# VHH binders against Bark storage protein B (BSP), part 42

Target 1, 288 residues: Bark storage protein B (BSP), of Populus deltoides (Eastern poplar) (Eastern cottonwood) (q09117)
Amino acid sequence: AHLRLGLVFTSDNNERALQDSGLYSPDSEDSSVDIAGRRFHSGTLNGSSIVYVKTGSHSVNMATTLQILLARFSIHGVIYFGNAGSLDKKTMVPGDVSVPQAVAFTGVCNWKKFRSEKGKLVFGDFNYPENGENLLGTVEYEKIKMFSPSEAPKEVFWLPITKSWYNAATEALKDMKLRKCYSDECLPGEPKVVFGSKSSTSDFYVRNKAYGDFLNDNFDAKTADTTSASVALTSLSNEKLFVVFQGVSNVAGETSSNSRVSYLASYNAFLAATKFINSIPTPRLACE
Key: E = the ipSAE of ESMFold2; O = the ipSAE of OpenDDE; V2 = 0.75 times the mean of E and O plus 0.25 times the DockQ between their complexes.

## First folded at step 19 (VHH; framework vhh_7aqx_2)

Design D2 (from C5 with D31S S53P; at its last look DockQ between E and O 0.01; V2 from the best seeds 0.00; counts 0 for: pae O 12.3 > 2, placed apart)
Fold by ESMFold2, look of step 19:
Structure D2 (fold): chain B 288 residues (1-288), chain A 125 residues (1-125)
Amino acid sequence: as target 1 above (288 residues)
Amino acid sequence: QVQLQESGGGLVQAGGSLRLSCTTSGFTFSSYAMGWFRQAPGEEREFVGAIYPWGGRTDYADSVKGRFTISRDNAKNTFYLQMNSLKTEDTAVYYCAANPRYGYLTENPREYDYWGQGTQVTVSS
């Protein structure tokens, strides 16, 4: 059997970046198969053998599709690319690519009952009606339980990127130049790859500046998305190598980026993922 | 110092052919996608075509598809434009340019870091 790399992403814009690049070549035979409503594509990305799949939005769709990929295909490791919001505009801005060292679910919370003695995040002075009591109260973040075949389930918060692949990505991408323009719109500066970040995943979009600042200040999270931690959890549970590439499409608390900048973010994450894929050896089974 | 120098321009009758060359130095030629652009008097700079660093894959403006062919010789650090079936509307200064950015071809001149000085092509009726 020939082990392939798994390339996963959520959206039509992510797939369009792959298609527009001209770097993907489908296999001549059996180039796709549909499983559970998702289309799995087999081919090469600039010479490297891959299976890719568009999963649909958010963590449940990603985890479901990735588990199918890992169960039904011979996959050596998982590469994710997609968009994320910056939580720290001094570190990265739209068009940049973030390569995190760790990701966490930050949307797993215990919503405490009214007037709990202690909480970790309070919903301010929400009064309904106005000037009434804060009936929303407070939330407490929770760890999740990670299951794997080789050890007992354990409580985790930070899910680490595969160290060897993170290190390989830093070497392969350190001088990488990214795409600056799409159509008649160019980024104001040169986009860059940022290494070493931590990233927040939740099933809600972080557009609120105060919450983004909270995540940055208290977790040192530099980006937020809706998918990366599900890639990490699923990959770790299946004991597969993985790495995450996030294209920055917006900054939390600022005006949302237009569709052209959002596409550039997807494209730059795709370019980083592709350069990484082409930089690592393709594994082979001994029985080949 | 990075240098790109076009040559092979000149005067030719409509229906004729020319081959432009772009000789390069001062950078790792095989790492750059290369593009041809042209500018007619009073017009903005127009994309003609581009080729990947590795060769093989090309992209052309619609106005020149089927008539112009781009190629490169990485051993000679040279980039070519073969122009056939020339028309008077092809009259322009032709520029070669180098794009260091990985993994795509682009028609946007702001993504090209290095430019030649240009060579005049004049197509007479």
Scores: ipSAE 0.125, ipTM 0.630, lowest interface PAE 6.8, mean pLDDT 88
Fold by OpenDDE, look of step 19:
Structure D2 (fold): chain B 288 residues (1-288), chain A 125 residues (1-125)
Amino acid sequence: as target 1 above (288 residues)
Amino acid sequence: QVQLQESGGGLVQAGGSLRLSCTTSGFTFSSYAMGWFRQAPGEEREFVGAIYPWGGRTDYADSVKGRFTISRDNAKNTFYLQMNSLKTEDTAVYYCAANPRYGYLTENPREYDYWGQGTQVTVSS
């Protein structure tokens, strides 16, 4: 028997992408199990053995669900696909798929007292029309404690995607063609897979252009979502391989894309994830 | 308290049949893969077969494939081993075990968290 890959995502649209593809085959009609309100599905994705689960949005839902997945299933590695916002329109646009090299919890912060020590994010710098003091003070970004079986807990900011899988993804998805159209709506340009970026994860949607630019300028973050860092932290804590695929659905500061564009982004992320999954070998269990 | 109790063992002639049952309590039965193991005197405990929590998929040792059938009734928290065409080599203490990792079927006894006390099966010539 072969180990399975864990496929995790957050939304109904992500699940729909998987279903609409026709690439998933359950092991049996009832090859799903409910745990803690989540439904885990065992089957094959285009021939590769997987367990997939819709986790719901935000970091805690992702973390708790993924931990259950890893604890209750024989998972070799974790593949995430989902939607993200672009923080740099020049680099990524809706329909594109981002494969970041690292992700961070940018919501882990020390919110400083007004007129106290200055944090990195100074709200007064963003006053309109003139900069000045702001009662919200400043925010300093902090590292997160990461636990692992093999070493003492450590404080980390960037959570790197598994190097070997990142490289494998780069090779497997080279010149990959993504979907340009969904139904009667098409993207203005050819969507592409973008490698090498960093991603911001927080428990809020980044719709504000100023903050998006701030993240891009200060952390070199090109995308923002609510769950990628949770995937990374959980996977690393369990010493599991992992990779992240983000379909870009919108741009921070701009009007939200319509539902078709959002779905197309999700679908493209799914396609990228599937192609990657099919490109990597799945090891056999040592005891078999 | 977690409990697994085997029953149905006994003496049977070669070519005969036995049905073992494993009654469980103290854990969510439907969330566990269940396995049967056996141990003959002087031998190591060996895998007999296992079944997924939701039923359907089973795995058997080559030595019992085609002769033994595993099933479960989640409503009764009971696990079964139907043994047909028994051979003298099937003589052993049979154990039922619970595996919380149901994403795959495993032959590794170390992956099973809970064990029964065992029931003796003796097949005479």
Scores: ipSAE 0.005, ipTM 0.217, lowest interface PAE 12.3, mean pLDDT 91
ESMFold2 (binder alone), look of step 19: mean pLDDT 84; pTM 0.866

Design D3 (from C5 with D31N S53T T106V; at its last look DockQ between E and O 0.01; V2 from the best seeds 0.00; counts 0 for: pae E 19.1 > 2, placed apart)
Fold by ESMFold2, look of step 19:
Formats: sequence, C-alpha cells, structure tokens
Structure D3 (fold): chain B 288 residues (1-288), chain A 125 residues (1-125)
Amino acid sequence: as target 1 above (288 residues)
Amino acid sequence: QVQLQESGGGLVQAGGSLRLSCTTSGFTFSNYAMGWFRQAPGEEREFVGAIYTWGGRTDYADSVKGRFTISRDNAKNTFYLQMNSLKTEDTAVYYCAANPRYGYLVENPREYDYWGQGTQVTVSS
C-alpha cells in the first residue's frame, strides 16, 4: 500500500542511534524534505518503509513537528522512541526499555493560592529544613481537553497507547535481547523490556526523588519524560495508531548516568522500536 | 471553491507535440505537488509525471521519460505538460491533480486531493 510509518524522536543521541545501527537506508539522495525548519527523511528501516524526523526537545516541539508529519505525509501510525527517567528502580533501571500502556501530562497544573484547601501536591509535606511555613503551598493537577474528528472535545488525563499496537509490541518484544555494553562500559545487569507501566510527561525533568515518589505513589507512574504525552495527544487527535518506547537513562533522585549509559538507553529504545516496526504489516507489501 | 482546469488537448499526428496547461484556483498553489495522470477507456488512471513543491524536482513514468517535460509557473498558478514525440499509445484523457502530501507517494493517484475534469489527447497514426 501507499502508507508509511512515522518514526519520531527528539535528540541528536536518538538520531545517532538510528545512524549507528546501519539499519536505515534513504529512498534516494533527494529523499528528505524541509518543512518549518525540520528535516523529514523518507526511507526504510531494516526493510520497513518509514518517514523519520528529529523534532527537538519537549512537548511543543514534538506536537508541532508531529502535526506537520501527519498533515503533510501519508502516515499509518506513529512510533516514538526516546529517553526517560525511572521513578521506580525496582521496576526499571538504566538500560531498560519501557513500553507504557498510557501516558499523561503532569505539567498542566493550577498552582493554588497559599493555604488553599485544594491541591494534591502539598509542598509543606516535603520541608527540609523544617523552618517556617512552606510558601509554595499546593498544586492541583488539571485534565486537558482533547479534540478529534469523530468525537466532541473531552477532558482527559490518561492518554492510552493504541491497544492493537501495544498488544503487538508485547508479542514482538517478548524476551528481546537488549544491548548491555557500549565500548568498555557495561550495565550492571541484564537490560529488559518492561510492559504495562504508566508514564508522566512534563516540560521539566524529574530528577528530584521526592517529586518522583509523589508521581509514582499518586499516579502509578513508573517513568517520566518531556515528550510522550504530546505524541499520544497529537496521535489520538488525528486518529492515528501510536506506540511509545522509552529508554531508561537515569533514576530520579540518583546521580545521573554518564553519556555512555544515556546513549545506550537511546540505542535500546531504538532497537525495541525497530523490532516492533519490522513485526507489523509493511505498507509496501499490503493494501491497508 | 478549488478548481483545476486542463486545456490544450486535441488531435495530433504521431511524432507531433502538444502542450497541456492546468490553471488552478482556490488553494495555495506553491504549497502543493502537482501531477499529470492519464486514463484510456477501460483502464485505471496511470501516472505520467509530477513536480514537487520545493526545488523543482520532477519524476516521470518510464513510458514518457525523455519525451515529456513538466513545469510550473507559481506566479500564474499554472502547471504544464510539454509532450513531444507523441505515440498512438499516448492517446488518453489527461488529468492534472494537486497533492498536499510530500514523500515517495507522488505516483499514487489516491494521494491527490484535487483533480481537473480532464482533456482528451488523441494521437493518430
């Protein structure tokens, strides 16, 4: 058929993983198109027909670029890969790949007036040192309004990954071997793919353990990033299939991983995304 | 209202030339890839050639390479097909079409949102 898969990611490290794999082949020397300052690449990834684009960091860059991709190219569905922080080291550690079943914006908030009785996050519960009142007060999390062609706008918090693609990913990635070493540096254990988690997206990085614990305890979020919910919202609004692959690069509250472990996380997310892409019906061979 | 209107069709001897024009209105012409397609009776529409939005890149069906040339004039919102060395097998209704999508699907008629009414080209032996 005539539809391609969209592969989206934010960073130079993500693109380097794709390039270092040797699995990408452009359709021709003229197979890229520049739109609004982003370069869209048409080609194959290990035999599967894709359009890929590096979007830039955070939700606005991702949503803007993805909307262009979906409006200007014939895309069947969207595959995202990128890095995320673990909010629960018992579930996921650096090098692992998370395939969440749902994602949410946790940066859409109402910062309540001081001493408001409303608000779920109470900064005073985290005082240190314990002097005076905590003047930051409380934060209440907000739903967002989702628009789509086939339904009236509705208030949402959890944005579900496409069920058929999530199920296909669990089958395709079962017992997948992930990369353990980069050069002379290896992960302390065997990296794995983790299914079924929920993920938090905000425009700030969650490196603070107390806030990470709050997100885990109150939303059952196992990972945090800056992009996944924007992929979900944009894809759902355009009624396109989508799936998210997160490479764990750090644990909230622990010393951040070095650049080698961060790249390895990107590479493992890329490998998972590629295996998934190669496991679903190819647009080149079937009419869909 | 979006409109595409072909002109310049007619009867021509084999080996002759024709120039088709496609005048457009109702959309931002410079933001669309433009294609020529043709259809003989009882057949599906066949890709002839297209010009991409940026850079002037063109693609042609193998059967017309070296004989047909596509161009566009963005100032006049007009898209052209110069047909040289015409053969009797080039006889068909020729359609211009506008494609808002980029990528490798320029040859696929299902990717074109807007179509002209067609102009008959008949090549006599």
Scores: ipSAE 0.000, ipTM 0.120, lowest interface PAE 19.1, mean pLDDT 86
Fold by OpenDDE, look of step 19:
Formats: structure tokens, C-alpha cells, sequence
Structure D3 (fold): chain B 288 residues (1-288), chain A 125 residues (1-125)
């Protein structure tokens, strides 16, 4: 028997994408297990053995659910697909799929006292119409403690996607063309898979252009979501391989895309994830 | 240079069987979903069936479901259409096609970027 891959995502729309594809086949009619309010589904995705689970939004829901997945199921690696916002419309637009090389918790911060030591984010620099002082002071971004079985805890900012899987994804998706249209609505351009970017994760949606630009300028973050870094941290803490696929649904500072565009992005991310899953070998259990 | 070439067509009696092959070159075959289409005289080109990449999931038109089967051999860059229990209404030119978009709405011919020249299948009563 082969180990299974864990497929995790957050939303009903992500799950709908999986279902609508027709590529998932449950192992049996009753091949789902409810744990801690989450439903884990065992089956095959276009022939590859997986367990998938909808985790809900934000980092804690992702982390707790993914940890259960890894603890209760024989998982070889973790694949995430979901939606993200673009922080750089020159690089990524709605409908595109981002495969970042690293993700970070940009919500982990030290919120400094007003008129104390200066952090990286200075609220006064963003005053309108004129810059100046701001009672919100400054915010310094902090590293997060990462635990692992094989080494002492360490402080990290960027959480790298598994190098081997990143490279494999690059190769597998090299000629992939994404869906351009959904129902009666089409994207203005040909959507693309984008590699090599960094992504920001926080427990809030980045709708503000100024902050989006700040993240892009200071961290070279091209996308923002609420869960990717949680996938990374949890996977790394369990010494599991992982990769992230982000369907770009919107651009920070712009009007939100309609539901069709958002779903299309989700579906494209799912397709990318599926193609990747089908491109990698799954090892057999050592005892078999 | 992308090439798709159908073979195996011909004349067969109703109730008979044919096996079509589509041999491909010029692209990474294993990365593409592959589809069969057919077009009868005076009719629009219609979806017959498709096979996805790794794993071999297949979809079929209702009109051929249970009679036709699609398979692929990635090592040979070839995929197949086994047609059993053929009917006179199955008479058409059969085309193979390649889809780089990995199975999204595989019944839509617009999703297929590469096409063969077609092979004639004639089913006599």
C-alpha cells in the first residue's frame, strides 16, 4: 500500500472546486471521519490516494486541523490549495495561480509603544493627507518559534516550501494552461502559473493597498492569505513535505472580484494542485 | 512540431467493434488530457470521451457510455478508443485531441488545442 497525500483547503468554494472536477473518488461510501468538528475524506484524486479536509479560515483552524490529519492518517506530504490576494498586480492578477517558494507569518508582530523604539511599519508614514505622528505608533515584525522533532526550536521568519516539491511543481506545471472562463464570464487575459514568489500570511484580509504595497516593498511578498504559513509551519514541525498553490482572487486595494472569478481562481489552484499530485510518486509503507 | 494521428477506422457491421488509436508527438503527452470527438455529415462535432493524465480517469458522452472505453499508454504517446456494440448512428469522422488545461470541462472542444486529421468510421446496418 502507498502512503496518502494530505490535501487541505479552507473554504466551501475550494471544496466545491474539488467536487465539481469529478476527479475525486471516495474509497467507499463511508470513507469519511469526523474529528473535532472537521470531516476527513479518504479517497483518490485522479488515481492518487489522498485524504482531504476543509479546515476553515485562518491559521489556527488550519494548524489544528492539519495536525489532526498528520496524527491520525498516514500522510506522506501535504498539499494546500486556496485563494489569495495579489499584492502586485504587475506580477499576479485574478485567475492566476501562485506557487510560492516561501511563506511567512506577517501578523506576528511587536506593537510598539507610541514614541518608543521605531518598528518597521510606522503608522505615521501613512497618514493622510500628510505624514506625521500617529498614536498607533509602530509595529515590528517578529520571527516565530518553530519546533521540530530532530532539532532544537529555532526562530524563523520565512518558511520555505519543500525544495524538492517546489522543483517538481515547476517541472510538472511548466506547460499547464489554466481555465480562462467560467460560465458567462472570462478573465481579461490568459491566466498563468507563477513560481518563485513569497507569500504573506496573517489572520486578517489584506484589502488595503498601502499595506499591501508595504508588504510587497519590504518583504517582497506578492500574495497574501490567511493560512499558507500555517500549512508550512505545521508541516515542517512534523517533518512532512509540503507545497502551496494559491489561486489569486483579488488585488489588494481594488474592488473584490465577483464570485465567478473567485471560484475560477480556486478551481485553477485546485487543478494545479491536482496536476502536481499526479506528477509525484507516492512511497509505499515500509512494512509492506 | 505537434502531431496527432488517428488510425483504426473503417467499415464495420452494426454490433461490431473497432479500436481507434491516436499517436502523438511534439508535446509532453503525459501532461495532457486526451479526448475523442466525432463529426457526422451535416452535424456538429460532438464529444465522445476523454481520459485524464495520470490515474486515467475517463469521461464519456451518454450516447456511448457503456459501449466505448478510452485508455492511454504514456510510454507510447498513444491513447485509444475501444468501440463495442457499434450502431449506425456511430458513423462519423473521429478526431483525437489534446487538452492542456487538465480536464476542466473536457467535453468542450474549445478546451483542446491540438487536433488530429480524423479517421472515418462507418457502421453499416
Amino acid sequence: as target 1 above (288 residues)
Amino acid sequence: QVQLQESGGGLVQAGGSLRLSCTTSGFTFSNYAMGWFRQAPGEEREFVGAIYTWGGRTDYADSVKGRFTISRDNAKNTFYLQMNSLKTEDTAVYYCAANPRYGYLVENPREYDYWGQGTQVTVSS
Scores: ipSAE 0.019, ipTM 0.401, lowest interface PAE 6.4, mean pLDDT 91
ESMFold2 (binder alone), look of step 19: mean pLDDT 84; pTM 0.866

Design D4 (from C5 with D31S N108H; at its last look DockQ between E and O 0.15; V2 from the best seeds 0.00; counts 0 for: pae E 12.8 > 2, placed apart)
Fold by ESMFold2, look of step 19:
Structure D4 (fold): chain B 288 residues (1-288), chain A 125 residues (1-125)
Amino acid sequence: as target 1 above (288 residues)
Amino acid sequence: QVQLQESGGGLVQAGGSLRLSCTTSGFTFSSYAMGWFRQAPGEEREFVGAIYSWGGRTDYADSVKGRFTISRDNAKNTFYLQMNSLKTEDTAVYYCAANPRYGYLTEHPREYDYWGQGTQVTVSS
């Protein structure tokens, strides 16, 4: 089989980073195909054979597109890159790249009846100026069922990144220097790659500091996005290797970065993904 | 020890041509993107052009586009700047620099880790 790497991302900014790099070369024949309204691109990224696709935002768009990719193309494994918010500015700031070890859906919840069994998120603990009763009660976080060909459905919360690929990324990206400047703007510090984090995925953006702190304190989550767990679930369900690269574009609770810093975050995630892709054995262009 | 050494500078009349070379040692040259910068007296370092570690794509400052050409020979660990149609405003110390960052070309001096000592280019009117 002529196995390729699948490169998936959600946004125009992610695609612009790939295009601006000049590292992508389309195949000479049949370099793209449209399926279900999305364009799948076949070619090489700095010599490594890939299929890439812009999926659209959030988990449903990602899962739908990724399932099409895995069903219609011969894919060895899945590389995701995209933006995320930091939940812990001590660990990560805008421009940094997170390579998580595990991701989870934190938007699958049981919103408990007022004064019933206590869930993990207790709204009354967040009252201002002081704690007390709160009619919103509490929220419990739930596992989801994961289906796969080789096992019966299982309840899962933490979705692990493929260990062999996580380890390979650690080696390939150690000492990596990331992009610091774009146009007339430079980051205040040196951007870095951070390994070993846990990441939160939900259908809502986590811009609120108190909730971001809750996720960090209760799940040890360092980043939040709307996509990564859907990449993990879909990849694991199809028994494919996968890895996630998150470019930090903002810190929960702080003023959002401008468009230049947001693009720089996308670009740094792209750089990390590309260096990883080029570090692993892949089919060469001449294998057609 | 990492070394970058520029050569080929000198005096040249306006409209003339000059070729600079940057020989390198002490690092894996084929893993680094390379850039040329220049600095005139009393000015900040200015981007001239850059090339990916494998060759192929290049990028140039607007002020030199069409007149300057950069190239590299990874087998000889050497990086070049061909300067044609030289103008008096091209007078500067020219530096080669190495960028270990993967996957893009950059005009920002702060993103380059290794620098040569520079070679003087003087264009007379």
Scores: ipSAE 0.000, ipTM 0.386, lowest interface PAE 12.8, mean pLDDT 89
Fold by OpenDDE, look of step 19:
Structure D4 (fold): chain B 288 residues (1-288), chain A 125 residues (1-125)
Amino acid sequence: as target 1 above (288 residues)
Amino acid sequence: QVQLQESGGGLVQAGGSLRLSCTTSGFTFSSYAMGWFRQAPGEEREFVGAIYSWGGRTDYADSVKGRFTISRDNAKNTFYLQMNSLKTEDTAVYYCAANPRYGYLTEHPREYDYWGQGTQVTVSS
């Protein structure tokens, strides 16, 4: 028997993408298990054995669900697909799929006292119309403690995607043609898969252009979501391979995309994930 | 069992028109991108065009662009190739194909796992 891949995502639209594809086949009519309010589905995605679960939004929902997945199922590796916002419209636009090389919790911060030590994010620098003091003070970004079975806990900021899988993804998804149209609505340009970026994860949506630009300028983050870093941290803590696919749904500071564009982004991310899944070998269990 | 069956082929004079149909069964038709390919004697199978599983986008080979149109009827599990202004060089066996792997348009035959048996189209001068 082969080990299974874990497929995790957050939203109903993500699940819809999986369902609408017609590529998923359950192992049986009752091949789902409910644990802690989450439903885990065992089956095949275009022939590849998987367990998928909709986790809900934000890092804690993702982390707790993914940990259950890894604890209760024989998972070889973790594949995430979902939606993200672009922090740089020159690099990524709605409909594109980002495969970041690293992700970080940018919501892990020390919120400093007013007129205390200066953090990286200085709210006063963003006053309008003039910069100056701000009672919100400053925020310093901090590293997160990462636990692993094989080594002592360590403080990390960037969580790298599994190198081997990242490389495999770059090869497998080279020149991939994503979907451009949904129903009567089409993207203005050809969507593309973008590699090599970094992504920001926080427990809030980045809709503010100034903050989006700040993240881009200071951390070279090109996308923002609420769960990717949680996938990374959890996977690394369990010494599991992982990769992240982000469908770009919107641009920070701009009007939100309509539901069709959002779904298209989700679907493209799913397609990318599926293509990747089908491109990698799945190991057999050692005992079989 | 997955099945694809082409129909509508035949002999036509140059400048004429034909409409090919591909009827499918055994898979969720509406979820897959569909493609047309053709193979002339002694030549490699070549991409003609494809259509997304949903939406209206189509892609065509340069050689048929403006003359051929692809459409689909998901309710009938059928997609079509309307061929207008046919040329002698359009003579080939035409194959319909399904991409059940990724649902995106591609001109690469290897991305199509399901194939019909083909229908002969002959364009006479």
Scores: ipSAE 0.012, ipTM 0.294, lowest interface PAE 8.4, mean pLDDT 91
ESMFold2 (binder alone), look of step 19: mean pLDDT 83; pTM 0.857

Design D5 (from C5 with D31T N108Y; at its last fold request DockQ between E and O 0.85; V2 from the best seeds 0.00; counts 0 for: pae E 9.6 > 2)
Fold by ESMFold2, look of step 19:
Structure D5 (fold): chain B 288 residues (1-288), chain A 125 residues (1-125)
Amino acid sequence: as target 1 above (288 residues)
Amino acid sequence: QVQLQESGGGLVQAGGSLRLSCTTSGFTFSTYAMGWFRQAPGEEREFVGAIYSWGGRTDYADSVKGRFTISRDNAKNTFYLQMNSLKTEDTAVYYCAANPRYGYLTEYPREYDYWGQGTQVTVSS
């Protein structure tokens, strides 16, 4: 039986990058299928057999769509690409691509009773003026329960990227040259692929510098997005291989990048995903 | 070490044709996208066209579409520009260049890592 690769992403900009590349060829004129309002496309990406889908924003849309993909199509493994914010500008800046080794939900929290000392995030540490009353109290981060066919449900926080695919990505993408320029605007430096990071996922955007610094300091998170942990959880629950490619579109706490830099981030994540897909040992379809 | 060498330039009358070649060494030619650029005296280097390392996809500047054709022979490590219906405004030094960026054709000179020395094309009336 021939298994295909699943390529998943959330946004119009992600889809535009795929479309603008010219690397995708549908299997036929009628090779797309609509399920639950999402359109699943079967074809080849630069010769590699894939099914791709634009899922919609945030973790629930991603998890719902990915579960449909895995249930209704013969998928060997899952490749995600999308945008993320950098939490550490020393490590990553706009235009770079992050390939994390682990992701976690950081939006699953227990907001503790007033004056509880048990929370990890203490809002009073960020008071202005200093030493003001801490009326918001503290938040404790929760593990989530993961269900899978081969194990009893277990409590997890860090969701690891598939080790074999992470290692394959480090080999395939080392020294990769990424896109610098779009619409006569070029990035100031050479965009690069960064491996080995940890990533934070929540259903709210992390644009606040203080909270971004908190995530970096307390979890060693280098990027934040709204989707990657849902890809990880769903893939692990279905015992499928997976890998995540994040294009850095902004830095938490800094002025947002313009739409051209955001598109470059999407495009570079797409290029990294495509090079990975074309480098792993899957058979290419023959043209006859 | 890495070398790109253009050849086939010269003097031609308007309406004529020329074929430029770019021979390469010192890198794995089949993994690079290739581009042609040109530069007239006192002007900036101008994109002419580019071709993927594989798959045969090409892109051309509007000023040369329909008149110029780019091709490559990966077995010979050679990259070509066929120029037909030449005009006096095509007079320039023509350069070949190599772009290691995967899956991406670019018109921007700063995204090409290796450059040839150039060959003069002069189109007279």
Scores: ipSAE 0.076, ipTM 0.616, lowest interface PAE 7.2, mean pLDDT 89
Fold by OpenDDE, fold request of step 21:
Structure D5 (fold): chain B 288 residues (1-288), chain A 125 residues (1-125)
Amino acid sequence: as target 1 above (288 residues)
Amino acid sequence: QVQLQESGGGLVQAGGSLRLSCTTSGFTFSTYAMGWFRQAPGEEREFVGAIYSWGGRTDYADSVKGRFTISRDNAKNTFYLQMNSLKTEDTAVYYCAANPRYGYLTEYPREYDYWGQGTQVTVSS
């Protein structure tokens, strides 16, 4: 028995990318296991042993599924690939892949009473056409309690990607060229892998420009998705290595990209994840 | 300097076979996916097939599937197109191309970085 990598993603499109790639090979025809309504697939991704599972959105689905993966399978590390929105079009555009250094639950908040204590997000500041008061009041972002086997629970905001894996990804994906074309449509520019960013995770997808800008300005978040922080928290809670690959599908505040561009983003994230997976050694179980 | 050079083209009768070679230099051959394209007179360049840098995974256009086989020899920086059961419609200039993208076999010419000059294949009835 050897340790495997866990590959997690959320959507049918993500799974489609994996399937369309032709890089995944099941261990056998019946190498899938259904647990709690999720299907776990054991096989190889371009020669690397993995277990992959489509978790669905959002954070709770990811967390519960990933926890099952980690509990029921011999996983030594977790790789996430999925889609995210860009909060900074100058940094990332649709088709690009983001490898963030850290992710945070920006949906973990205290929604304050109207005219009470002022939180970081003040709805009245966003009134149109004039700023003023808003019955929605303010929202204060909070830290999340993180549990781990080796230490007491602690409050954290940023969840860092595993440093060693981040560095490995940076090396492995250096100058990586990504997919440009799909279904007779090509991206207007050369898609790229972007390192060093921070990412926002909430149970709502950020398509609003004002809020996107707010996240970028206040937290330096360059991407937003619905699951990355859940991957991080769950992995950390189980003392597992993890890394996140986000295909950029859209820019907050802009018209949504067509389905082809979104798929390309998914595919590129998958490719990045795959290349990373293939770049790291597979550890053996101590008993072997 | 990057170079791709096709060879092995020529005249062949329908039903015959031909083997094309593409010899490369100036880049790390073993890390590139390699592709074959063809262009008939008055037609657009079309994908024939490609081979991945690792594992020998291949992909073919439907029109040539089962008849054409792509292989590579990394030690020689050369990859091949074995064409069997040739048809008159296979007549074209055949081009070899290189794609650096990892894990991705593509049929889109825009995703190939380097191209050969082409070799003429003529299939007579």
Scores: ipSAE 0.666, ipTM 0.855, lowest interface PAE 0.8, mean pLDDT 94
ESMFold2 (binder alone), look of step 19: mean pLDDT 83; pTM 0.860
OpenDDE, look of step 19: ipSAE 0.016; ipTM 0.317
ESMFold2, fold request of step 21: ipSAE 0.006, 0.011, 0.000; ipTM 0.525, 0.483, 0.085
ESMFold2 (binder alone), fold request of step 21: mean pLDDT 82, 82, 82; pTM 0.844, 0.849, 0.848
OpenDDE, fold request of step 21: ipSAE 0.008, 0.525; ipTM 0.283, 0.829

